# Ledger of designs, part 8: VHH binders against Probable flap endonuclease 1 homolog

Target 1, 350 residues: Probable flap endonuclease 1 homolog, of Danio rerio (Zebrafish) (Brachydanio rerio) (b0uxl7)
Amino acid sequence: MGITKLAHLIHFDAPASMRSKEIGDYSGKIIALDTSIVVNQFRSALPGHLKLSPLAGLFYRTLAFLEHDIKPVFVLDGKPPHQKRAVLEKRAQSTGWSSSQSPNTGSAFNQECLRLLHLMGVPCIKAPGEAEALCAHLAKIGTVNAVASEDMDTLAFGGTVLLRQLNAKRDSEITEYSLPKLLEALQLKYEEFVDLCILLGCDYCDKIGGLGPSRALKLIKEHHTIEGVMEHVNRKTHPIPLNWQYKDARKLFFETPKIDDPVLAWSEPDEEGLVQFLCKEKPLKEERVRGRMKKFREMLLKRRKQREVNMQMGQTRQSRLEDFFPATRKRRAESAAVKESSGRKQFKIK

## First folded at step 19 (VHH)

Design z4 (from z2 with N31D)
Fold by ESMFold2, look of step 19:
Structure z4 (fold): chain B 350 residues (1-350), chain A 118 residues (1-118)
Amino acid sequence: as target 1 above (350 residues)
Amino acid sequence: EVQLVESGGGLVQAGGSLRLFCAASGFTFSDYEMAWLRQAPGKRREWVALIYWSGDTDYDDSVKDRFTISRDNAKNTVSLQMNSLKPEDTAIYFCARWEYEEGDWDHWGQGTQVTVSS
């Protein structure tokens, strides 16, 4: 699931678009998370027949995020698009395996994730299609500050900030990717970047044979579109797929997910409901879960008291400075100015 | 400081038995799932057996009915009784603790060598 070799291209051709970050840098931020990525991390560590549940992992990870003052929004996959199923079918034919497609919509596991996150008081949204597309959309429209995912196609969907390796480990090394900085460094419009991603290889169509990342980038910079690139490559060296469905792939990356404006609210976890679900229906030890919840409540109380102290200090400074509005308006204006400057440079092309 | 110390390894003929021990300290042992994993020469580390806090157990299919994992919460130990040993069981055996917040085995010992000769 991703754009082939995109991380490699960014590392060598646009390193300024990457930053190493720590989890504390995201205090106060709203982060959309692809739930399947989080869950699959726990499944990768476990044998397939064990009673251990990735739901327990999701529970603990979510508490850790909340303790770091992160406001998580979990997104579940819906039905995969037909373009992806077609690529998977072609790959299966090449390996000799028969196709077996199972839509992720309405699965029993998704219902368990919804129940868990509801009990934890955090938003969980089921995407109409792939979770990455909705996560990217939420970042693009400003509903969330960043997307946490291991999938690089978040950037191709227009996700403005991608966080890889966001986890609760003390020594976590988070990599932040900025789409605006990436476009600036590559000197590409977003539409050109999407075509580049398709040339690099994606899950939604085939790619031109024998075309490496450096040459793909050069061709897009010279010819601007896949159509222009096709007119200028040697078709013997770089065979073009018959009936190449790059336009369908492009459409997917540009498509706005069909979903209503989400209501995002965070509330206190329902400890008794969590104990019932995780300890009585699942194999977690009740005393351990309750002890963890007590620690969590103590951390929340400490943070609430610190906010009260900060408000008193802000009220004192406000009285001395005669400021009638919260300082948040100044920070939003600074962010808007940066966004407008980046957007206007996006329209200047040589 | 969490510590896991394995012992009981050695050389044994095929068909023989060994019992491995893991001494745990620095945490509330009775709260945690514990496991044995092994690493054969040139291969990746793979799990062998798991024991839940409740005492329930799970095993890899290759060792089912031959190996028995057990725990003693009073002594903070995990053990692995290995019967009907095969040359394929030759590996370094590690005791490990499962940590849900890490999503991984967050502590291991240095391991104990088990060698099964034909």
Scores: ipSAE 0.488, ipTM 0.777, lowest interface PAE 1.9, mean pLDDT 82
Fold by ESMFold2, look of step 20:
Structure z4 (fold): chain B 350 residues (1-350), chain A 118 residues (1-118)
Amino acid sequence: as target 1 above (350 residues)
Amino acid sequence: EVQLVESGGGLVQAGGSLRLFCAASGFTFSDYEMAWLRQAPGKRREWVALIYWSGDTDYDDSVKDRFTISRDNAKNTVSLQMNSLKPEDTAIYFCARWEYEEGDWDHWGQGTQVTVSS
């Protein structure tokens, strides 16, 4: 689940970088989502398997986001880097469990997610590597406003805004993390923060033994790099892993994903295509899917009509306000600008 | 308002049988997946059996071949036939409705006690 103890460190040492939010706060925002997080939430909600459960969950969750005026961008994992596979194998060896894939994590299931999201008119992008790295990159370059993930690695990859617990459940509280505010509160450069994350523990290499969050933060603030920390730590109390691959881990966090900047567009869902896929090819009940789509269309229509009413009410109220005092000052300013523009044009025409 | 009311619990000897019933109201019952869950003393609530809108079923391995879930859409009921009962089956049994929008069970009843003596 990403960087060990990072959420704890942020809570105690940088609480100003965290905010509690509600889903309505993200109206109009473009949010990148790690698709596996959404799918795995639905897999884990019932200890048995529901027919089409992960795919049905994705369908309903996506409609809920669209109804909240969120513009979702779903990102699928590519091939994990060898550094992560090595650490996961070591952790599996020490815990005695296998890291084998579930039936719904293969390439066939990813193709079903792509087909679903295409029919829903929502962008879906396959990352060249980790989905969280691409999500973070999209936020860093401004293509999306935030990343929705449970993985704190998003911050280490440079994701500027991380949202945890973004879902449509009634009692869910969304926690928003701001990387700029986090760096300011910790008084760290991004590069120093990445080294701190590696010291805290990450999926891409081992960590220095016995080094807790508070001590790791202090050492990075004093010495700025893992190399500096290694020169100043007591190796008896804080043993350093032999042949420690921290430089490879650092490189992974700094790398820009090798993918062209996507062109994102959202379109109306294809209800007939969704019924064909989910109800005729898959076992969802057509009447329930069509009923949900009707509710969705009615909500979008109400939102459009409400925006039209708000514009009319705003224009009507503003016109009344402008008729006597503020409007005449505005009209005189606009008239003066027109006269200056006319004077400039007449000067050039002359 | 959605309501689920369980009944049919009681005391039974090991190896015996019992049939639980769940009466549903306040929603279009035939559209929903329904399940039985159970909670033994000092344990977390555990999934037992699921029946889909289509009539298809799924079971936890511990009850497979002993329990049978069924539904009657005309009467808005779900039932659980429990055969070859063991003391480990002792629990409060809950009827629940699955809701994809919540990604969770959004309604369940007050439960009915099943006690299996050795």
Scores: ipSAE 0.479, ipTM 0.770, lowest interface PAE 2.0, mean pLDDT 82
Fold by ESMFold2, fold request of step 22:
Formats: C-alpha cells, sequence, structure tokens
Structure z4 (fold): chain B 350 residues (1-350), chain A 118 residues (1-118)
C-alpha cells in the first residue's frame, strides 16, 4: 500500500512536483515496473477462483506498452525485509489469520511471469529484496527513466520519477511525480523526506500516534530528524510506539540494493513460444493470441516506417542547411552537400 | 461497434424459471469470455455467471446449481437459464464482455429486469 497520506501531502503542499501526462509522452522511454503492482490490478477485477489469469493480463498490458514505444523493465520481489515480515506477522496474529502464501503470488507464479516476459523479449529482473527498492535504484542511477507503480514507497526509496496509473486503459490519466521537484518544493533534503515518510506511516514500522500530514511536515522542517521530533512532541497527544523501529525503516529506505548492473535488451516476442505457453499450457484461445500478435507486428512496422521517413527528412534538411552556411569560412561546394546527402551524413551543428 | 442487447426478463413467482438472452455484435464473439452480472436496487453490480470461450463455465455460489449459462457461437448469443428463482434474485441483469487489455468488463448491455415475487 505504501506510505500513508503521502499522495495527499504532495497534492496540497507540493503540487508543482506533480504533472498530468499521457502514455504517448513516454515514447522511447525505459520504465521500470513493479510486476506485482501491475498484476494485482488484474487480480482486483476478479474473484480468485476464476480461470481468468493475471498472466494473460500481463501479456496484453505488455504488448500495449510496447506499441506505445515504451521499453518496460519488469521487477519481481525477492525476500521481504525482516521489518515488513515482523509487521505483517503481528497484524496476522491480531486478526486471527496466519500469514499464508497466495497461490497466485508465490514463487511458482514468479517463475511463470519470468517465462512469459522472456518469451515476450522484455527484461525481467528478480530483486534481492523489495521490487520498489530496485526500481527506485535503477531510476537513481539512470538505467531507467521512470518507475511505474501505485506505491508511493518509490519516492522514499529515492526513485527520481514515479508514474501512477500507467496502465494503457482508454481513459486513464497518468500522474508523474518528480522527487527532485518534490524536495525543492518542500525544502527538504532527501534524508529529511525519508523521516517525514516514516512519520506519515510506512509498512516497515509503526508511527507516532495522532500525527497528521501537515503537523508531521512542520515538525520535520523545524527539527530535521525523527530524533529531533521526538524531543519536541507532547507524548500525551502524540504517543511514541514501544520499541519503535524507525531506524531499521530508515536504513531500509537508504539501502542500495546489492545487484550487478543489469544488461537490458528488448527483442521481438517469440510468438510460437507464447502460443505454447498461453494457449497450450494455459486456457487462452490461440486464434485470439495470434490475432493480437499480428496487430502488434503491424503497429511496430508502421512505427518503423514513420521513423525512416523522419530520419530521411532530417538528413535532407541537414544536408541543405550546410549549403547555406554564412561566408565565415571557405564555402564548401554544392557537390559536398550532395556527398553528405548520399553518404547519410548528419548536419554538423550543435 | 460492440453491441450487447439483453432480453427475456420479466415478473415470475418464487420457484419459477426464466431464460435470459444476450445478442452480441461488432466483435469476434467466439474469442471472448462472456458473463452475466446483476444489480439489485441500491446495491453494487455483482458477478453471477461466466462462460469461457471454450464453453467452460463458472458461477457465483449464490446461484450455483440453479442457473446455467450457455453460448451459441453460430448465433452470437449468451443465455442464462434461471431455475428455482428466489426473491433475492430480483435485479437488473447485464450481459458483459471480459477484456484482458482493460482488466475489466469493457462493454455492457442496457440490462433486462427480473422480478421475483414472493
Amino acid sequence: as target 1 above (350 residues)
Amino acid sequence: EVQLVESGGGLVQAGGSLRLFCAASGFTFSDYEMAWLRQAPGKRREWVALIYWSGDTDYDDSVKDRFTISRDNAKNTVSLQMNSLKPEDTAIYFCARWEYEEGDWDHWGQGTQVTVSS
């Protein structure tokens, strides 16, 4: 679920860090996605006993992204951190329900996602811990341009650009959050922002009681750290949790995932492999999958042809512009402009 | 354009039967999962029965063994045979198409009223 009330705080106290966007604005961009968030959108629409598979939803959604010229990088969760496991176990004990593995979210399902995305020719990476942490890291180091997730934790992990509602649905409006603009608008350092997120409420520890977003922001701006805030709050109105593990939560948000720099490559989907997996082993109709793949290939061909036209128009314009340089240097002959056009040389202007 | 048109609703006494029909057009009907959903007065729309492209079916527990969903791919129709009707079955019944690209029921009919008198 993420950090409680953070979206509300940003809306009211840092609206300049938010922008409304369209999926077409991300043409050519590399976007890291937390796979479980994407898959859970499909699970929420259906009772779990139906044969309608979230894998099929992932397949179709991924094709839609690729048709919009998005280069997706899917990230799967690894082992949950002990901070989250402890909180989840205590909540399960309080409700009388034990923590049980979901049939469609366990290790077997992750292997099916890996196989699907491999067949589709898109990168899929298993994080050493939380997928959100790895997604945020990839954005921080510039490997991806943005993180697509519904989880505001991405910002607390240091993800520089978060996209919410990137789902290719007809009427969806994408909200883009910029962490640098957010920090500037709030006038906070990243470390102060992480402590603010912990005060607002996160999945990795409890929070101070009775502390709303406006008050939490004010206290962090005045005192800079959770330690400073604890020294200055009225403990009766704002009780401090027993054995409050805020330092462990802070450490988790600051931790750099231990993973080698990934090699990312996108290739043409393996249609025969997809039909074998989705139609022979799973209950999708082969003719429907093949029809969708034909549409996909047609859209890619159309995009490739348009780019070839755009490139030739640019090369033609650049060649002619070199012919019109002012007489500040010895003029190159018109036959040199012909050589640049025929040689595919670009216009030499910075 | 995708069109779904329901028919066959009406007033029936408890314990009675009705058969609903949904005529579909504007898409390759045999490729799609189809469903019946219902909306009782003042309540949210609830799933009732699903028929897969293969002809396999699934039902909500409240209607299992009383309702039967079927399809005719030659006529592009979905049917819902409702037996042993109860007053609790009173609702507007909607035919819907499942679309994986939307992750939702992307097209609906206008609905047909079923009223079960006690």
Scores: ipSAE 0.475, ipTM 0.771, lowest interface PAE 2.0, mean pLDDT 82
Fold by ESMFold2, fold request of step 22:
Structure z4 (fold): chain B 350 residues (1-350), chain A 118 residues (1-118)
Amino acid sequence: as target 1 above (350 residues)
Amino acid sequence: EVQLVESGGGLVQAGGSLRLFCAASGFTFSDYEMAWLRQAPGKRREWVALIYWSGDTDYDDSVKDRFTISRDNAKNTVSLQMNSLKPEDTAIYFCARWEYEEGDWDHWGQGTQVTVSS
């Protein structure tokens, strides 16, 4: 689940922080993924009693990412934070449901994901808590270029770039969110943005009643903190939750995950290990898996050959430019940076 | 080009039987899980029965013991034998292919109408 109405607020109040993208735009990029993205997509498409495996879906999706030259880092959820369990239980009691399900997949399933991704040669990290928090942290410290998730909480955790709808489906439309551009467009500090997200509604505490996105944004811009907002709202129209745990929610969003910086490496998939796991232990058809692996290897070879051709054409074009206007490409890049200081361009005349 | 063509629908009295057929072409049929889904007016498509590449089957509880899905890999067909039909079985029935690359049923036919009268 995510911050209530945050996508709506961004669309109307900070559209410059959003960009439509295509999967090819992420060639060469390291992307942290909450593994639940793939799993939940397959689970929502599968009746719960079918033997179709979300692990098979993860396998095929990962190959598709690798074929697009994406370097995926999968992150598995650990134990949900106390703050989230309390809110889910309160919501369940309000609707007559009991909280019995962790947002985390069971330990056995996590181990199967780890085994699969190990066989595929792709990093998989188990977060100490929410995968979103670790994904956001990895982006914040520059270990990954972006986070792929459907959960807008990624931005509240400080994730610098969030990708929604990165799924490699035909006609998928990816939306990229930039936290720095969002903060600039809203004219908010990160700490103010976190308080705004809490006012909008999050999974870690209740929210002020009757407070819509536009009013919440205005109040944060005027008063800067939830504490300031509480001093200035009409409590009759905007009731404050009793013993409101917003400070615990704020702490959770600010918390740095306690995990060593990972050393990330990608290696060739182990086809024989994958066949053993997916076909001998799971119900996938061996010939289909081997055929898909052959396609994968052929596409990687084609990509390598295309890059060799592009390098030859680039080197040929660079040589011709250097003969006529040596370093013209370098000068254009330097002129963009130097244009502020000099206002003149250097040309060699023959 | 992947093609799925359903047939065998029609009007039948409650308690009656029908057999639906799906002719498949344009892919290696024996490699794929195949399913029947149905859509009643005003409702979304719902899963009815699944047959795995291995021949194993699964059914929605509402049709278990009344419907039987089967496949003929030599003829590239999936069939659905529907017995003890009820008015709530009235729907357009679609044959579908599961595609892990898409994480969804990636191809359906045009559907065949089944109408069960009392």
Scores: ipSAE 0.436, ipTM 0.758, lowest interface PAE 2.3, mean pLDDT 82

Design z4 (from z2 with N31D)
Fold by OpenDDE, fold request of step 22:
Structure z4 (fold): chain B 350 residues (1-350), chain A 118 residues (1-118)
Amino acid sequence: as target 1 above (350 residues)
Amino acid sequence: EVQLVESGGGLVQAGGSLRLFCAASGFTFSDYEMAWLRQAPGKRREWVALIYWSGDTDYDDSVKDRFTISRDNAKNTVSLQMNSLKPEDTAIYFCARWEYEEGDWDHWGQGTQVTVSS
């Protein structure tokens, strides 16, 4: 899912745009997440008929983020674009999940996710369309610091920072992508980069046959647009799709999601509300939920204490540094009034 | 430390029966969903049966109506009664714990070999 072979292209042609990070590096950061990505990680691990609720996974994952002092912003999918229909159908066929989840079931699950996230005290926004597009937009405008996603199309949507493999596991290596650094390294404008992504393959249209990543990059550098590329490719070796919808795909990547300015607020989780929802209405064991909440609170307390200690130590270091570096009293440079004795020696030119 | 120890495997003729056992330790057993997984030679590990903390059960279609998973919370044990065994049931069977935090089976034992002869 996403942009085909973009990660490979970046690894080889723009490694400077990538950084290895740890989850601790994102303490205090606001991170946008496509809720579907988080949920699908749990769905993919289990046969679809099992009653192991992906909501439970969302619950645990969210707490893990909060424990690392990450401020998550969850984004829910809205109406998928028409261009993505083919991809969605293929996915439904491969997962055996009948796409026939009535538009109503998807909506019901989204409502459950909203309720859960509300009870957890984390902001959740419904996108008008693709969640990734909204996540990317939020990062672009600086509302969030990064987007956590496994889909590389976040970059194509203009997301300035993409985090891959953010799974809230202690030992997980996170790969951070910077769009600005990527564009610089590739020597492309954003518009050219979007066209490159379309040439590589995206979820919204077909691609030119036989066009590999290296060649696609070269062609975009030379011709700057898909239109330019089409004029110069050998159509026998690189067939152009009939009725190629690359313009529609391009438009989707450039489209700004229309949302009201989101009020992002984080609050303490409502444990009783969570127990009611997850344990009384859903089949989670109450003792387990409460036990996890207890652990969460303990971790927060521990973190708070550590911060207090660090602040005290920092203050002691600063005070010691100030004690050692007495403010060099700016010696009032006594402006020696150099009395410019304007001795006008009237050299009488005889 | 979480430990799962499987036992009860062996050689059986087609149509025969076996009962597998798993002893669990190192965690609050009654709070977890437990499963049996199996891995045949040259194949991927596959899910066979699941028992929820509530006592509800689910089965893979291949073993439905032949296998029965059960648990004893007082003894921290999970069992798999296997009836009407088939050669295709030949595998190493593993007892596994489901962990929501991991979103996966996070622990299993060394497994027990089940061989069904034709």
Scores: ipSAE 0.793, ipTM 0.924, lowest interface PAE 0.6, mean pLDDT 88
Fold by OpenDDE, look of step 19:
Structure z4 (fold): chain B 350 residues (1-350), chain A 118 residues (1-118)
Amino acid sequence: as target 1 above (350 residues)
Amino acid sequence: EVQLVESGGGLVQAGGSLRLFCAASGFTFSDYEMAWLRQAPGKRREWVALIYWSGDTDYDDSVKDRFTISRDNAKNTVSLQMNSLKPEDTAIYFCARWEYEEGDWDHWGQGTQVTVSS
């Protein structure tokens, strides 16, 4: 899913745009998440007919984020663009998930997600279209600090910071991508980068056959646009799709999601509401839900105490702005004091 | 420490029966969904049967009506009664715990070998 081989291209051609991070590095950060991605991680682990609820996974993962002092913002998918229909159909066929999840079932599940997240005291926004597009937009305008997603489309949508492998596991290595650094490293404008993503392959249109990442990058650097590339590719070796919808795909990536200014607020979870929903209406065991909530509260208390101790010790970990902005240590130009040893060789004229 | 210990595997002729056992320790057994997984040579591990904390059960279509999963919470055990065994059922069978926090089967034992001869 997403942009084909983009991660590979970045690894080889723009490694400076990538950083290894830990979940603790995002303490106090606001992170947008595509809810579908989070839920699908749980669905993929189970046969579709099992009653093991992805909502339970969402519950546990959300608590884990909060325990790390991450402020999650969940984004739900709206109406998928018509350009994505073919990909969705193909996915439905491959996963054996009968397309019979009626557009209505997706809606019902989304409502359940909304209810859960509301009970958890976590903000949730419904996107007018693709959730990733809205996540990316929120990051672009600075409403959130980063987008957590496995989908590389986030970068194509203009998301400034993408976090991959953000999971609740302490030992999980997170890969952070910076779009500005990526564009700098590739020496591309954002518009050129979007065209590159389309050439690599996206969910919204076909791609030129046989065009690998290295060649695609080279062509975009030389010709700057898909139109320019099309004029210079060998059509025998690189066939251009008939009725190629690359312009529509491009438009989708540039489109700004229309939403009202979101009010992002976090509150304490409603444990009784969660028990009612997850245990009475859903098949989770009450003891597990309450046990997990107890653990959550204990972790918050522990964190609070630690903060108090740190404050008393004067160790205000002011996240040194310097850690986010590595002070360009001005290389003190060692003014090589060229000691002009004026060796006055007194040439004694004998 | 979470431990799962499988037993009861062996060699059986096609059409025969086996009963597998799993002993669980190191966690509140009654709070967890438990499953049997199997892995045939050169194949990926696949889910076979699941028993919920409530006692409800689900089965893979390939074993439906032939296999029965059960649990004894007092003894912290899960069992798999396998009837009408087929050569295709030949695999290492694993008892596994479902963990919602992980979104996966987070623990299983060493497994027990089941071999069905034609």
Scores: ipSAE 0.784, ipTM 0.921, lowest interface PAE 0.6, mean pLDDT 88
Fold by OpenDDE, fold request of step 22:
Formats: C-alpha cells, structure tokens, sequence
Structure z4 (fold): chain B 350 residues (1-350), chain A 118 residues (1-118)
C-alpha cells in the first residue's frame, strides 16, 4: 500500500527528514487517522470469519490515544477513486478477502465505526474519497498537527507530517516524516516529488518498468517531470506502460478534498452507550469493556493531578526565578524617572 | 505475569487422537478469547481454533470437524481434542490469548510438540 520503496528512498537519500519519536512527544497534539488503517491492522491478524471485531480494536486504540493526551481525528473512506480499482481488485484476489464484502458491508462497517467513535466522544469525518488524502489535507492546512498512517502516500498527498508505527504502545518507536524537510533534503519541489512518487509506484497507476528508486530520483532531478523523464528513458530497458494513467494519478494527488469546515470536538465517552453497542449488539464482554473504561478514567484523573502539580511547581519556580532576579525590575523604574526631570530648562529671555 | 503452559503433545499414528491442555495464569481468564495456534517446521504460525469468552468456537477449515476446543473457566484451562490426526497436523501447538489492545495474540507458552506418523 502506498508509494513503493519511498520509505527506502527516504532512509538512504533523505534521512534528515526522519525522526525517531515516542508517543509521549505527541501529548496535546491533534492527529488525523485513517480509520481503515487502524481497522486493517486488526483484520490482518485474524481470519475474516472470526467474530473478533475490528471495532473492539478501534475502541481500545482510541482510548490509548486519549490516555496519551492525543486528540485523534478519525477519517473514514468515502468512495474510492476509479484509479484505485485495479489495486483493490488485486488485493481482493490476494487476500482471499472476497471483495464480496458488498459495497453495503463496507458502508455498514463505516457506520459502525462512526457510531463507535461518536460514543467515544472523538471527532470522525467522512472523506469524499480517500481518507489519507483528507488526512493529508488537514495536516497541510494546520487543522491537525500530524497524520498517523502506514501509507507513504500521505506525503504524496501533501501531508506535512507523517507518523508511522503510532500504535499507542508506550515503548513503541514512532517514525516521524517531515514533508518540508524531505523536499529540502531531496532538493525537489512538491510537484516534482509527486512525480517521483508516481515513478516509484503508487496505487493509482502503473509504473515504468525496471526504474529503481535511485534512478527515478536522478531522472526527476534532471528532467523535473514525468514527461521529461519519458523523453529521456530508454524504452527498451524501461518500458512505459500502455495507456499510462500517470496524469490522472497526478491530478488525484493534487486534488483538494471538498469538505465542510469540520467541527473538531472531543468529549467524554458514553460508557453505557459503548456497552450497549459493543456488548449487547456486538460480542464483547461487558466486564472487559467496563474494566477498560474504569482504567481509562483513572488514567485521566492521574494525568490531571500530575498537570496540577506541575503547574503549581512551575508557578513556584517562576516565582522563585522572579525572586532571584529582583534586580531587573528596579532598573526599569529608575530609568523612567530620570528622563522626566531634564526637560524644563526655562530659557530666561534676557 | 501472564503465563500459558501447554501440555499433552506426543507421537501418534495417522488417524489417532490427542488431547492438548493449556493452563493459564496471571490474568482474568474468563474475560479473554483463547486460541490454539500451530507452527510446522519451516512454516509460519497459523491459527487452528478459537474459543470466545461466551463459549462459542471457531475453527480453521483444515481442522474443522476433527478438532474441538473447550475451556474451563473455573480451572483457567483451555483444551484441544484432536481426532483423526493427519501427518499435516504435525507441528508445535501453542495456546494463545487474544488481546484487543495489541491487535494480536499477545501471549503463548513454549508449546507442545505433536507428531503424526504416516
């Protein structure tokens, strides 16, 4: 999924764009998440016929984010672009997950996700198309601080900050990618970078055969566009796909998702609603859900108390610093008094 | 500390039967879905059978109607009755706990060897 070998290219050619981080570094941050990414992490671990609901995973993951003082914004997929159809079909064939989740089942599941997230008191936005595109857009305009995704196409969509391996585990190492730093390190414009991503391979079109990451980067640096690259590649060694839809892919990456101004609000989870949904309508054990909610509340309380203590200590430190630097306040008062006295030299007119 | 201890493995002839046992400790056993996994030499670990907290069960198609998973919450045990064993069932069998927070099987024991001779 995403841009083929982009992570590899970045690791070797633009390591300065990457940082190792901890989940604690994102306390107080607003993070956009593609809901499908979170859900798919649970789906991939189990056969599809098992009643171990990805919704339960979403529930636990969301609480974990909130416990870390992360403000999650979940984005749901809308209608997939027609350019992605081939990739989706191929995936359906390989995973044995019969695409026969009827368009209706996908929609039903999205509604369940929406319901769950609503009950959890976290904002959820439905994208008009690809969720990652909207996540990237939200980051680009500064509505969110970062995008959490495993897909590198977030960067191609213009997401300014991408977080990989954000799994809400305390000991998990998060890799943060900065698009601005990446562009600087690669010495590319964003438009050139998008073309590079297409050359590397994306979900929306074919790629030039035999063109590796290093060569793709070199060619884009030299020729600046896919069109320029096409004029200079040896077509025998690097065959260009027939009816190559690279322009459509490019357009998709540049397209701004059309959404209404999102109202991002976080509220306390509705425990009774969650029990009704997850335990009565779904097959989760009530004691487990309630136990997890209890733990969540305790953690929030602990954090609140810690913040209060830190604020009190900070105030005491600030007061102590003010006590230690009393001298700088006195100098400002004396300098103001000296300026007023000199002006009244009365010129006695003899 | 979460502990899972598998037992009951051995050598059997094709068509034979074995019963595996798993003893669980260190967590509220009755709240968790439990599974049996197996790993054959040179193969990836695969899911075999699952028992939900409710007592419902699911099976991989390869073992369906031959294997039966059960649990005793009072004893914190999960069992796997294996009938009509085949050489293809030869593997190390693991008892595993499902953890939603991890989105995976988060704990298993050392496993128990099951060898089915032709």
Amino acid sequence: as target 1 above (350 residues)
Amino acid sequence: EVQLVESGGGLVQAGGSLRLFCAASGFTFSDYEMAWLRQAPGKRREWVALIYWSGDTDYDDSVKDRFTISRDNAKNTVSLQMNSLKPEDTAIYFCARWEYEEGDWDHWGQGTQVTVSS
Scores: ipSAE 0.793, ipTM 0.926, lowest interface PAE 0.6, mean pLDDT 89
Fold by OpenDDE, look of step 20:
Parts: C-alpha cells; sequence; structure tokens
Structure z4 (fold): chain B 350 residues (1-350), chain A 118 residues (1-118)
C-alpha cells in the first residue's frame, strides 16, 4: 500500500523531516482524511461477513477528532485510475473481499458515509479520483493544515504535511512528516522525489527489480530522472519492466484534482438524525449512540470552560503585565516647525 | 475497571463437548458485542464466534454448526457451547469485548485452555 519502503528511507536518510507529536498539538487545525482509510481500519479488524458497521467506527472517530478541537475534512474516493486496477484486484484477492462488490455497493456505502458525515456536521468532499490525491492537494494549497493517512502516497501527491497514526487516541504517538523538510534533507526537487517514489514502488506501475531504497536515492541524485536512471542501471541485475508505465504513474502524481472551491463548514451534530440512521436503519444500539453524544457534549462544555478560565487568566496576566509596564507616555515630540525662510534669491540672469 | 473472566476449559476427547463461560464486569454489558477468540500454539489469535447486543450471532466457518455462543445480560455472562470437538480446536479461548472507539477487541481475560485429544 502506497510507496514501498519510503517510510524506511525517510527514517534513515531524512529523519529531520519527521516529528513525534500528540493529538493535542493539532487543536484548531483543519485535517483532511481519506474516508476509506478510516473505514478500512475498522474493517481490517473484523471478518468481512460480520455486521459490525464501519459506519459506527467513523462516527466514534469523528467525535473524537471534534473533541480534540480538530476540524476534520473527509474526502471520499471517486473513480479509481485504471493504473490502480491491478493493485485493487490483488487486494481483493488477499482480503477475500470479492472485488465483486458491484461498483454499486461501493457507491452505496459512500452515500452512507456522506449521510453520516452530514449528520455529524462535518464537511465531506468527493474526489474526482483518488481521495488521497485530493487530500494532498488541499494541504498543498493551504486549504487544510495536514493530511491524516497511513499511506505515504500523500507525500508523492505533494501533500505538505502528513500525519501517521492519528487515531484520536489520547496516548497515541503521531508521526508528522514535512514534505519541504524531506526534500531539503534529501536534496531533491519535488519532481525528482516523485521519480524516486516510483522507483521505490507505487500502486500505479511496476518497479525496477532488485533496486533498493539506498540505490534508488543515489541514482536519482546522480541522474535526476527515471529516464536518466534507466540509461545507467545494469539491466541484468536490475531488470526494467516490459512496457513500464512509469510515465503514467508520474502523470498521476502531478495531476491536480479538478474540484470546485470547497466550502468547508462545521456544524453541530444532529443527534436525532444520527439515531435514526445508525440505530433504526443500522443495527447500533440507541443507548450507546446517545450515551456517546452525551459524552461528546460534556467534553465540549469542559473545553469551553477551560478556555474561558485560560482567557481570564491571560487577561489577568496581561493586565498585570500592563500594570508592570506602565505605558511609556509617548513624549509628544514637539515638531519644532523650523520655518526655514528659504530666501528666494531672484538671480537676475542678465 | 473492565474485567472478563473465562472458565470451563479442560481436556476432552475428540467428538466430546465443552461449555465455556465468561463473566463480565465494569461496564454496561448489554450494550456491547461480545466474542470468543482462540489462540492455538504457534498460531495467531483468531475470531471464533460473535454475539451482538441484539442477540444475533455469527461464527467462523471452522466452527459453524458445532459451536453456539449465547449471552445472559442479567448475569453479565457469555457462554460458548462447543460440540463435536476436534483436535484442531485445541487452543486458549478468550472472551473479548468489541469497542467501536478502539476499532478492535479492547478487553479480554486470561483465557481458558481447551485441549482435545485424538
Amino acid sequence: as target 1 above (350 residues)
Amino acid sequence: EVQLVESGGGLVQAGGSLRLFCAASGFTFSDYEMAWLRQAPGKRREWVALIYWSGDTDYDDSVKDRFTISRDNAKNTVSLQMNSLKPEDTAIYFCARWEYEEGDWDHWGQGTQVTVSS
């Protein structure tokens, strides 16, 4: 999933691009999330035939983000690129989830996610293609502060800040990646970095056989492009795939998702709507949903009170600081109007 | 504190039966889905049976029609009736709680050993 061994490469060759953070560090931040990633985290923990709804997971996780004053923006997958078809088929085979979930079932679930997120009062955007590409784009243009994903492709898509292990758990250590710092540390341009990612292995094309991360990095530094690398690799030890679609993969990473300017708005959750959806239409117990909503409201109230106290304390500190630093009365510099009487000597040019 | 205590394991011959019990405390038992998991020596822990808060049940294919999971909300207990036991059913059996906030089984007990002899 994603760029193969990129995390390993970054850990060894660009550790300065990584930071350990806590969920509290992202209070007030707007974070884009691939909805599929969030949902899949719940699916992976359970056999596929179980009726435990991933929507419930999405519900609880979203509330947890909001409780930490994170402003989530959920992004839904659109039509996957044809280049990813092979990877999707392999994944379907390995998970026993028959890819035969009719394109219609994926769409139905996405609609349920949209409905849930709407009821929760959080913005949701449908991507034209890969959700991760749109998340990365939103971060790149500054619409969001970061992307939360386990997929390193976010960096290849140009996402400026990637957050891994953001699971809304209090004790969870978050790893923050900075693309600018990564590029600086590796001494690569973004275009070179994308080519490196393709060489490492991505979901959109094959990779050169036997080419490890260290070697790939070295080759990109020396030759700057995949084309340059191909001219200098030993084809016996590093076989180049037949009909290698690296150019198509490159194009996907550079492609800007076409979306209208998203209106990002957060509102209060609709509890009755949530109960109707999750408990009447879905098999969640009403007492649990209502209990969780109650807890959510209580946490928001506590947070509000704490902010009020902090503001009062800050005001008291500011007032005390103002008491200690008497406003130095700006001495009115008396602008001495020196009336320079510039004598008009009328030089009579004879 | 959430506690789960498994009991009822033992040695049984192939084709025999056992009934496992789990006593739950420290949470609103009736609100949670409960499961039995098992771990054989040298193998990964695997899901065996699930009972929803509603009383609906699901089973792994390997135990389907042989095992029956049930719950008593008044007593805060989950049970697993195991019939037609096979040597491959030999494992430590765990009672586990599903937590949506965690997206995982968040609590289980010490387990109870089930050994099926040939």
Scores: ipSAE 0.780, ipTM 0.920, lowest interface PAE 0.6, mean pLDDT 88

